VH-VL binders against b7j9k3. Designs and how they scored, part 36

Target 1, 255 residues: b7j9k3
Amino acid sequence: MTTEPGDRAWVLHHYPYGDTSLIVELFTRTQGRLGVLAKGARRARSALARIEAGRPLWVRWLGRGELPVLAQAEELGPFLPLNPLQNLSLFYVNELLLRLTQRRDPFPDLFQVYEETIDALCSEPGEGWYLRRFERRLLENLGWAPDLAHCAECGRSPDAASSEHWLYQAAHGVFCRAHAPDAAVAIEAAALVWLRGAMQTRSMPVWNSSLRRCLEQELLVHLGGRPLESRRLLTAYLRRTQPAMTIQKREEHSE
Key: E = the ipSAE of ESMFold2; O = the ipSAE of OpenDDE; V2 = 0.75 times the mean of E and O plus 0.25 times the DockQ between their complexes.

## First folded at step 15 (VH-VL; framework fv_tislelizumab)

Design n4 (at its last look DockQ between E and O 0.59; V2 from the best seeds 0.78)
Fold by OpenDDE, look of step 16:
Structure n4 (fold): chain C 255 residues (1-255), chain A 121 residues (1-121), chain B 107 residues (1-107)
Amino acid sequence: as target 1 above (255 residues)
Amino acid sequence: QVQLQESGPGLVKPSETLSLTCTVSGGSISDYYWHWIRQPPGKGLEWIGVIYYSGSTYYNPSLKSRVTISKDTSKNQVSLKLSSVTAADTAVYYCARVDYEGSYLEYFDYWGQGTTVTVSS
Amino acid sequence: DIVMTQSPDSLAVSLGERATINCKSSQYVSDYVAWYQQKPGQPPKLLINYASNRATGVPDRFSGSGYGTDFTLTISSLQAEDVAVYYCQQYWSTPYTFGQGTKLEIK
């Protein structure tokens, strides 16, 4: 058996296989989502018992089949305990990858975004912009992201300086006010400019609800109309811990 | 505390244009989203449309061909015009504002008392 | 349009008892649902937003629950002042739509 080259990986999910093994879904830099069989991982004192979400691994595997055997798993960083919000956020991001990506389809750019998302999740708990960034980048990498630069009817482009509101419609993109569809989510032009950009800076909090709705609606199309349980749980947690009636200041909105 | 007060003719003839005004006190109209909602007698609520702080408007597709919403910042008023009225347009008309904390969210925590409009010959 | 359907249309509950009103959306709306109370001759009053968040000044006996398509407003112990018509509303997508209303009376 030839050992495949090693790769940087994150654990997305694992579940029991037989009495002593685990099937582990990994997100890797060069292989994309990769399912591996971790033999003996459930045994007491197994070195593979360290397989957990939230920390990067160096992994090696044997075999070229659909489910190669995990040969090596080394921790690339310390264990970082996550609070409930961080755990739910990670769970959400991981479930998106599990539901929307295929195995052995690499997305090196998305992998980097994933790592950046985890870093932001750890350093800025309670923020949502990095999740919106991940959602958009996921859609882009999968080739499903609608054009946000042009009205789908007339080709007019949103101007961040205009403070104008545009209409977002899942699967169709954006519309100027003159070509508003019958059903849509209103979104400020500046938010669209942010969303189609590099998203290296946080979004304005005032955009959160619009961005969330737009991206959730878009993702839902590709999820076959079956929402994520992680999204429900995350939303419920946020509502309990972060009151909806949070004071937002318009002056914080940089137009 | 913000106060909203609707005003306009209580009676409008069929085929004429209904004109209503929402006068706002205790705050500027410039920084908020303003909605019009109506309620026919003994019936539920129908969203008519919105004017954003930018001046952009969006209307219910069922009414968009007949509806115009505008604002006058100098008077701190929001206006509704509904053309070609029929008996079906008889209703209590409300202006409403979205909470500042709920920017870009269209749930309504500030309501006027409403003004009754009857369409009759 | 997203259709909001309330049940029941009318409800009679004894004082001190639990009142439950349901609202179903014709499509997924996440938690972007609000509940209103309307008394005769008055405009609607916001009770709940985001399906489960009580608005400022709303008594603790009022609670909202639900996610996706099924939502519930609960009054844990009905008071005399709670007699009113209650409406659910979605603000997930335009046009924003309301339920047909539920008339709550004292038994």
Scores: ipSAE 0.903, ipTM 0.941, lowest interface PAE 0.6, mean pLDDT 92
Fold by ESMFold2, look of step 16:
Structure n4 (fold): chain C 255 residues (1-255), chain A 121 residues (1-121), chain B 107 residues (1-107)
Amino acid sequence: as target 1 above (255 residues)
Amino acid sequence: QVQLQESGPGLVKPSETLSLTCTVSGGSISDYYWHWIRQPPGKGLEWIGVIYYSGSTYYNPSLKSRVTISKDTSKNQVSLKLSSVTAADTAVYYCARVDYEGSYLEYFDYWGQGTTVTVSS
Amino acid sequence: DIVMTQSPDSLAVSLGERATINCKSSQYVSDYVAWYQQKPGQPPKLLINYASNRATGVPDRFSGSGYGTDFTLTISSLQAEDVAVYYCQQYWSTPYTFGQGTKLEIK
């Protein structure tokens, strides 16, 4: 058997294995996703009993095979209680990683974005601009992000100051209004420009609904038509508990 | 208290252009983006297209070669022109809008009363 | 085009009983579904958006549910004024499309 140097990691998912053990899916800084066997983790006196999503761990494992044994798991930060919205958002982010990444495929930039997403989950109230950022960064890291800087037909660029709509077509890119494809959805030029940038926002963007629909469509291309259970639950929760916010009128500045 | 009223010729001959107007009262057409939707006799609903805040448009692919949607802010009106009509264009025509949410989503909160257009020789 | 298929095409329900109307999309539409009521001689009236959110002024007996491809509209206790044709509509992708309608009558 072999041991790895310690690594920073997060729990994405776990499930029972035998009477006293867990199989744990980890997202690690240097090795990507790992499945590990946490022996005895369900026993009352287990040193590993704190294996749960939402807090960083320092982990060490034994073996080089498909299911190495978890040798140590040390908590690297305080446990923060998450409300139901925060838990569902975390479940969603974790399910995206489980469905769309491969084990032992490192993504250090995505790992950093994941940690920033968890921090934003804990710190910021309401429906998350940080989920839109995570979705976009995931697509970028996996090589599936479309070119948002140019109309797919003519090469024109969106202008964030313009109130003119653009068309988003998953798997095919973005189009100016002159080259609208037969099946697409409208999106704000400002939303496209935001997706190209750092995606840092101090308040929820007014175009979050457009972003949400477009990014969901793009991700669906790669999910093979199988919806995410976490997204269903998160969406149902949001519709029940988050009544429509006051929304400003769109500016008139292109006439 | 926004009110929507469609108006138009009622009877149009085949191959002509039908022209419809949706007159808006109790609010400004600039505050919203506007759709046209039609319903053939005894049938379901068909989305025709939309005019956005800037005046740019997007049309149902089945109709886009024949349809023009425009607006006139000085008259507070949204208009539909459909060229080269046939009997298949006989329908009740509605203008409709979405309450502004600061984004593009297309469930229709407000509908006009509709205007009937018959295409007949 | 995304096809929205309603079932049944026609439904007769006794006063005070539960009415259920189903709508199935030909592809995934998340929760981007609206429901409309159209009474004779009137334009459609929005009942539900986002599959489950009642529009302002819609009585509590109307509810919607569903996600993905399968959606339902439920009237928990039918009243005489609920006689109408009901339509589902997707707004996931253009062209936006409506179901063929379900005619609700008193049995």
Scores: ipSAE 0.791, ipTM 0.880, lowest interface PAE 0.9, mean pLDDT 86
ESMFold2, look of step 15: ipSAE 0.782; ipTM 0.882
ESMFold2 (binder alone), look of step 15: mean pLDDT 89; pTM 0.919
OpenDDE, look of step 15: ipSAE 0.878; ipTM 0.929
ESMFold2 (binder alone), look of step 16: mean pLDDT 89; pTM 0.919

Design n5 (at its last look DockQ between E and O 0.50; V2 from the best seeds 0.72)
Fold by ESMFold2, look of step 15:
Structure n5 (fold): chain C 255 residues (1-255), chain A 121 residues (1-121), chain B 107 residues (1-107)
Amino acid sequence: as target 1 above (255 residues)
Amino acid sequence: QVQLQESGPGLVKPSETLSLTCTVSGGSISDYYWHWIRQPPGKGLEWIGVIYYSGSTYYNPSLKSRVTISKDTSKNQVSLKLSSVTAADTAVYYCARVDKEGSYLEYFDYWGQGTTVTVSS
Amino acid sequence: DIVMTQSPDSLAVSLGERATINCKSSQYVSDYVAWYQQKPGQPPKLLINDASNRATGVPDRFSGSGYGTDFTLTISSLQAEDVAVYYCQQYWSTPYTFGQGTKLEIK
């Protein structure tokens, strides 16, 4: 009986299977996405650690087929509860991986970005810069990221010191003001340069909303025109006018 | 208080060039992105185009061959020129702004009072 | 071009009752939708941006909802001053387009 080496992993999602088991989608450091059968995981006396999204695990599995058996799962680090906004942000990042990656396709750089994204969302819940960074890195790792260094028409490069707006057209790249195509949206030259760099910041850049629009349009090309359920839920949560995590915090801090 | 006042001809003959000016008082045009929108009589709204504070312009494809938007920062004015007009260009014309301090997205938080242009022989 | 279709074209509602106006886009626009109020002889006034964010100075009785292609403006308790034409607008992609308008009247 073959085993895979022990590995660091995160739970992306799980589904009930039979009366006592789960099918678990893992994102592993060395194997990329991996589907596993967690036998007896829903029983009260399971030997496996609790299988939930957002929990880092050390895992070991048996078999080389399409659905190996999860032999061991041990928690890494202490349990920290996630609030609803943090859970929705995590659901979004996980759904991107589930919809856009294939099993057994390693992405070690993206794995590191995923862990950095989880850390950032715990400190800055909601739609922050770290979601834009994850979206861009995902597109890069999958080979779908457009060339942001050159106008698709003339080859001119954006200048971060320039206040000039450029045009972003999903599936077609970026265009300088001289070559504005139809059916495109404006984006700041500085935002294009930021997307080509390390994308590390805690401040909310003034162009974050234009980044959100551009990256969503690009992802939608590869989602086959079917938007993510998690993005709909996250947006709905953030926009509630009734008491919610965001609205409740504003009311409490105001008094 | 910042105020926007569109000005231009009330009546323009077919084939001529319509020229409108949006004069801004109580603030600077350099602080905002400026759009032109028009509304034909008894009909809905049509976006014409935008000039960003950087000087970049983008136009509705349906009007692109006939429209020019410009600004004059020394006069604190934003201008619209629409060439080769026909009766279909009869409308109320608005200038509108987007607050650069809040959002870079293209929804219009303040509108001028509008100026009526009639194209008739 | 993305077509924004409003329903109904006109609506009569009793004072103090709820008014509901729908807007459907011909393509996915995420939450990049705004709502405007236009009273006779006046320019449009921004009510809602990003589908649900109330603009400064807009009364709490106005609310927006929706995502993707289907959007709703709701006035929870109609006041006499709310008689106007209401427009939705998308800013997902150029050209930016408006719905045809919904005339709201007191019945």
Scores: ipSAE 0.686, ipTM 0.832, lowest interface PAE 1.3, mean pLDDT 84
Fold by OpenDDE, look of step 15:
Structure n5 (fold): chain C 255 residues (1-255), chain A 121 residues (1-121), chain B 107 residues (1-107)
Amino acid sequence: as target 1 above (255 residues)
Amino acid sequence: QVQLQESGPGLVKPSETLSLTCTVSGGSISDYYWHWIRQPPGKGLEWIGVIYYSGSTYYNPSLKSRVTISKDTSKNQVSLKLSSVTAADTAVYYCARVDKEGSYLEYFDYWGQGTTVTVSS
Amino acid sequence: DIVMTQSPDSLAVSLGERATINCKSSQYVSDYVAWYQQKPGQPPKLLINDASNRATGVPDRFSGSGYGTDFTLTISSLQAEDVAVYYCQQYWSTPYTFGQGTKLEIK
């Protein structure tokens, strides 16, 4: 059996296979999502025992089938302890990949975005802009991202200099006020411009809710209406840690 | 504390335009989203529409053709106009605000006391 | 439009007992659900936002739960002042819609 060339990979998920093995879902640079059989990984003192989500690996595998055998796994960086929010965020990102990508479908751009997302997640755990970026990039890479540059009806373009609110509708894109659909999420023009751009900078906090909702709705369409458990958990965690009450109190005192 | 007070004619004739004003005190209307919600007698609540801090508006599709929401920052007032009223438009009308500036979380933590509008000949 | 359906339409609960009101959305609305209490002659009062977050000044006996399509408002120990009509509301998508209301009375 010829060993495939090595690849940079991240562990998305793993689960037991038999008594001694694991199936490991990897996200690789050149192969996309790759399922591998890690033989003996569950054995005591296995060199593969450190297969964990959130750690980059150099991997080699044997075979070209649906589930090649993991031949080599080397850690490419130190283990970074993640707090609960970081873990949930990683879990969410990973679940998106698991649910929405197919195996052996490479997305080099998305892979880079994924790594950048992890970096941002580590450096700015309380922020969400990098998740929105990831969500948008995922949709783009999959060819599912709606056009945010033009009203779906009249072709008008959101102007970042305008404070005008546009209407986002999942699967259809954006609409100007004049062509607002029956059901939509309001979003500022500038937020749309950010979302369709490179998203190299942090989004404005005021956009967070609308961006989250828009992208959640969009993703839900592609998830077949079955929401992610990770999303639920992450949302719940964020709500608990950033209660609206705190904001209300702050504003009451400022007024 | 912000206070909202709806005002307008309590009686409107059919086919006429209902005009209401929400006067806000204890805070600026600027940078907040303002909503109108109505409640027919003995019935539930119906969202009418919103005016965003930008001045952009969005209306319930069921009322879109008849509704206009506007604001006057100089007077610190938000207005509702509903044209071509019928008996079905008889309701208590509320203005409401979202809890925080620029928030897209469209639950309503501040309500006016409501103003009753009866459409009758 | 997203339809919010509450159950039951009316509920009679003894003082000190638990009251439970359910709200079901016609489609997924994540946690973008609010609960309101409305007493006669008064506007609705926000109780819960984001499905489970108590609004400011709301007693601890009120709690919200749920995610997706099924939501619940719970009053752990009913008090006399809790007699009111309760409404759920989704703010997942426009137009924002409310449940039909649940009338809570003392048994």
Scores: ipSAE 0.895, ipTM 0.938, lowest interface PAE 0.6, mean pLDDT 93
ESMFold2 (binder alone), look of step 15: mean pLDDT 89; pTM 0.916

Design n6 (at its last look DockQ between E and O 0.53; V2 from the best seeds 0.00; counts 0 for: pae O 2.5 > 2)
Fold by OpenDDE, look of step 15:
Structure n6 (fold): chain C 255 residues (1-255), chain A 121 residues (1-121), chain B 107 residues (1-107)
Amino acid sequence: as target 1 above (255 residues)
Amino acid sequence: QVQLQESGPGLVKPSETLSLTCTVSGGSISDYYWHWIRQPPGKGLEWIGVIYYSGSTYYNPSLKSRVTISKDTSKNQVSLKLSSVTAADTAVYYCARVDYEGSYLEYFDYWGQGTTVTVSS
Amino acid sequence: DIVMTQSPDSLAVSLGERATINCKSSQFVSDYVAWYQQKPGQPPKLLINDASNRATGVPDRFSGSGYGTDFTLTISSLQAEDVAVYYCQQYWSTPYTFGQGTKLEIK
């Protein structure tokens, strides 16, 4: 068995394998999504009991097959307890990776965005801008992100200085008003400019609904029309915990 | 509290243009999205179109060729024009406002009382 | 266009009993669904937005649920003043569309 070099990794998901083992889905910097067999992880007092989502690990594995054996797992930071909202947000991000990425397809840039997203959901729980950022970056890394800089028909570009509204349609991208399709999501030009940019700053709360709809419909295309359970749960949680919030304020915490 | 009041001719002849006005009180039209919705007698609701605070408009594709929505900020009014009307355009016409300032949530918190328009020769 | 289909078209429920109205969208609309109550001679009144959020001033007996394509409006204990036509609406994408309406009566 050949030992692979170590890598920084996050646990996306794990599930039982036999009586004593786990299959663990990792998101790694250099290997992308990586499934490993964690032997003995289910045993009492296992050193691998620390395998949990939301914790960065240094991992080593043995073998080059589809499911190499986890040889080493070391914590790279302290355990940070997450509240239910943070956990659901993490669950959402992880489910996106699990559903849309293939194993052994590395995305180093996306990995960085992922870590930044985790930091953001810890520091700014309830905000949605960093999730939109992650969604867009995920689509970009996968080569599925539509052009947001040009009308798909005439090539005109949204002007951030204007309050002009554009139309977004999944798979096709954006359209100016003159070339709007029959069905689309309205989105402000400035929001499009934000979305196609570096997204280093928080989006305006007023854009939250449009941004969510645009990215959700885009992702849904690639999800084969099967929505994410995590998204449903997250939405449901927010409705239950923030019933007294104004609609506008609720949008700020929608995802 | 914002109030919406639709006004216009109750009777329009076929092939003519229906013109309605929504007069808004208790708030400026400049900061909100304004919609027109109609309801034929005994039937459901049909979304006609919207005018955004920016002045941009979007119409129901089924009516796009005949519909024009505009606003007059000086009068605090939103207008609807529907050209080439037929009996099928007989309905109660409502103007409606979407929730809080600049909201992209396109459900309707505020409604006018509606104005009945009958298309008849 | 996204088609919103309500069921049933009409419903008779006894006072104090639960009333349930369903709405199905022809495609995924997440939680971008609103419910309205309309009484004769009045405009629609917003009851529920975002599938499950009660609008301001709406009694607790009204509740909404659903996500994706299937949505439900529930009146836990029907009151006399609840006699009306109820509409669901999607605002996922334009054109925004309404269900055909459900007439709720007292049995």
Scores: ipSAE 0.145, ipTM 0.717, lowest interface PAE 2.5, mean pLDDT 89
Fold by ESMFold2, look of step 15:
Structure n6 (fold): chain C 255 residues (1-255), chain A 121 residues (1-121), chain B 107 residues (1-107)
Amino acid sequence: as target 1 above (255 residues)
Amino acid sequence: QVQLQESGPGLVKPSETLSLTCTVSGGSISDYYWHWIRQPPGKGLEWIGVIYYSGSTYYNPSLKSRVTISKDTSKNQVSLKLSSVTAADTAVYYCARVDYEGSYLEYFDYWGQGTTVTVSS
Amino acid sequence: DIVMTQSPDSLAVSLGERATINCKSSQFVSDYVAWYQQKPGQPPKLLINDASNRATGVPDRFSGSGYGTDFTLTISSLQAEDVAVYYCQQYWSTPYTFGQGTKLEIK
């Protein structure tokens, strides 16, 4: 049997296997996504740390086969109970990885982004900038991020200082107004520039909703037109928790 | 309170150009993007197009070759021109806007009263 | 173009009863759906945005639901003032499109 060095990992998902065991999907720093058999993990006196999403672990596994055995799992931080919104946001981020990555395909940069995203969702619940950042970084790491620096027809670049809207077409990129395709949506030039940068915002910008739409469209292309159950549940939760919500219009006046 | 009022000729002959204006009072057109939407008698709604903050436009492909939307910030007006009209262009025409402070998404929370245009020889 | 198909085209509901109007999109539109009420001689009035968010001043008896391709507008207890034509609208992708309308009548 071959042993691997220890690695930092996060649990993406798990499900029961046999009487006392779990099959666990891990996201590891050095190996990418890894499926493991956690033998005896459901026993009352398990030698393994509690296996649950949102908890960082130090793990070791045995074998290079399809389903290596989880030999050690040690907690790297305290268990932090997640509220429903945090759980749904985590489920969304995890489902993106489960649907869009392959096992044993390392993404060290994405692993760091994942950890930053978990930290942010614990302090700034969903519908924040960090979900948009994760979505964009995921597309970049998988080689699916379109060129946002140039109009796909003429090569013009968006200017963040411009009030100009651009057109976004999933799978095809961005277009200036002169070359707008028939099926596209408006997006602010500033949003396109933000997506090319560090994506750090101290408060949500007014263009977040159009940005959310564009990224959802792009991800849907790579999901084969099959949307995420986690996104459906997250949106349903947000709507349900504000059943009497109204949107107050800004009062406009002539100056 | 912001008010939107469409105005135009009411009756237009086939093959002529339909010209409408939407006059905005109680607010500035510069801070929003503006849509035109029409409704033939007893029928549903059809989105015509939009003019953005920058003055750039985007039109329904079904009308693109015949439609021009423009704005005049000095008069606080948004205009629609539709060329080569036929009886199929008979409708109530609305201008509408999207709430700037909320979502940047195109649901129309403020509509004008509409103006009826009949295309008849 | 995304086609929005409403059902039924017309319905009659007794006062105080539940009215249900369905809207189906020809492709995935997430929750980017609005509902409008149009009374005779008036412009459309926004009722619901983002599939389920009631607009300002809309009574609690109006509710919306749905995600993806299937959407529903529900009036939990019909009142006489709710006689109108109702439209759904998608804003997932251009051109923005409306359903053909559903005429609501009192039985």
Scores: ipSAE 0.660, ipTM 0.821, lowest interface PAE 1.5, mean pLDDT 84
ESMFold2 (binder alone), look of step 15: mean pLDDT 89; pTM 0.914

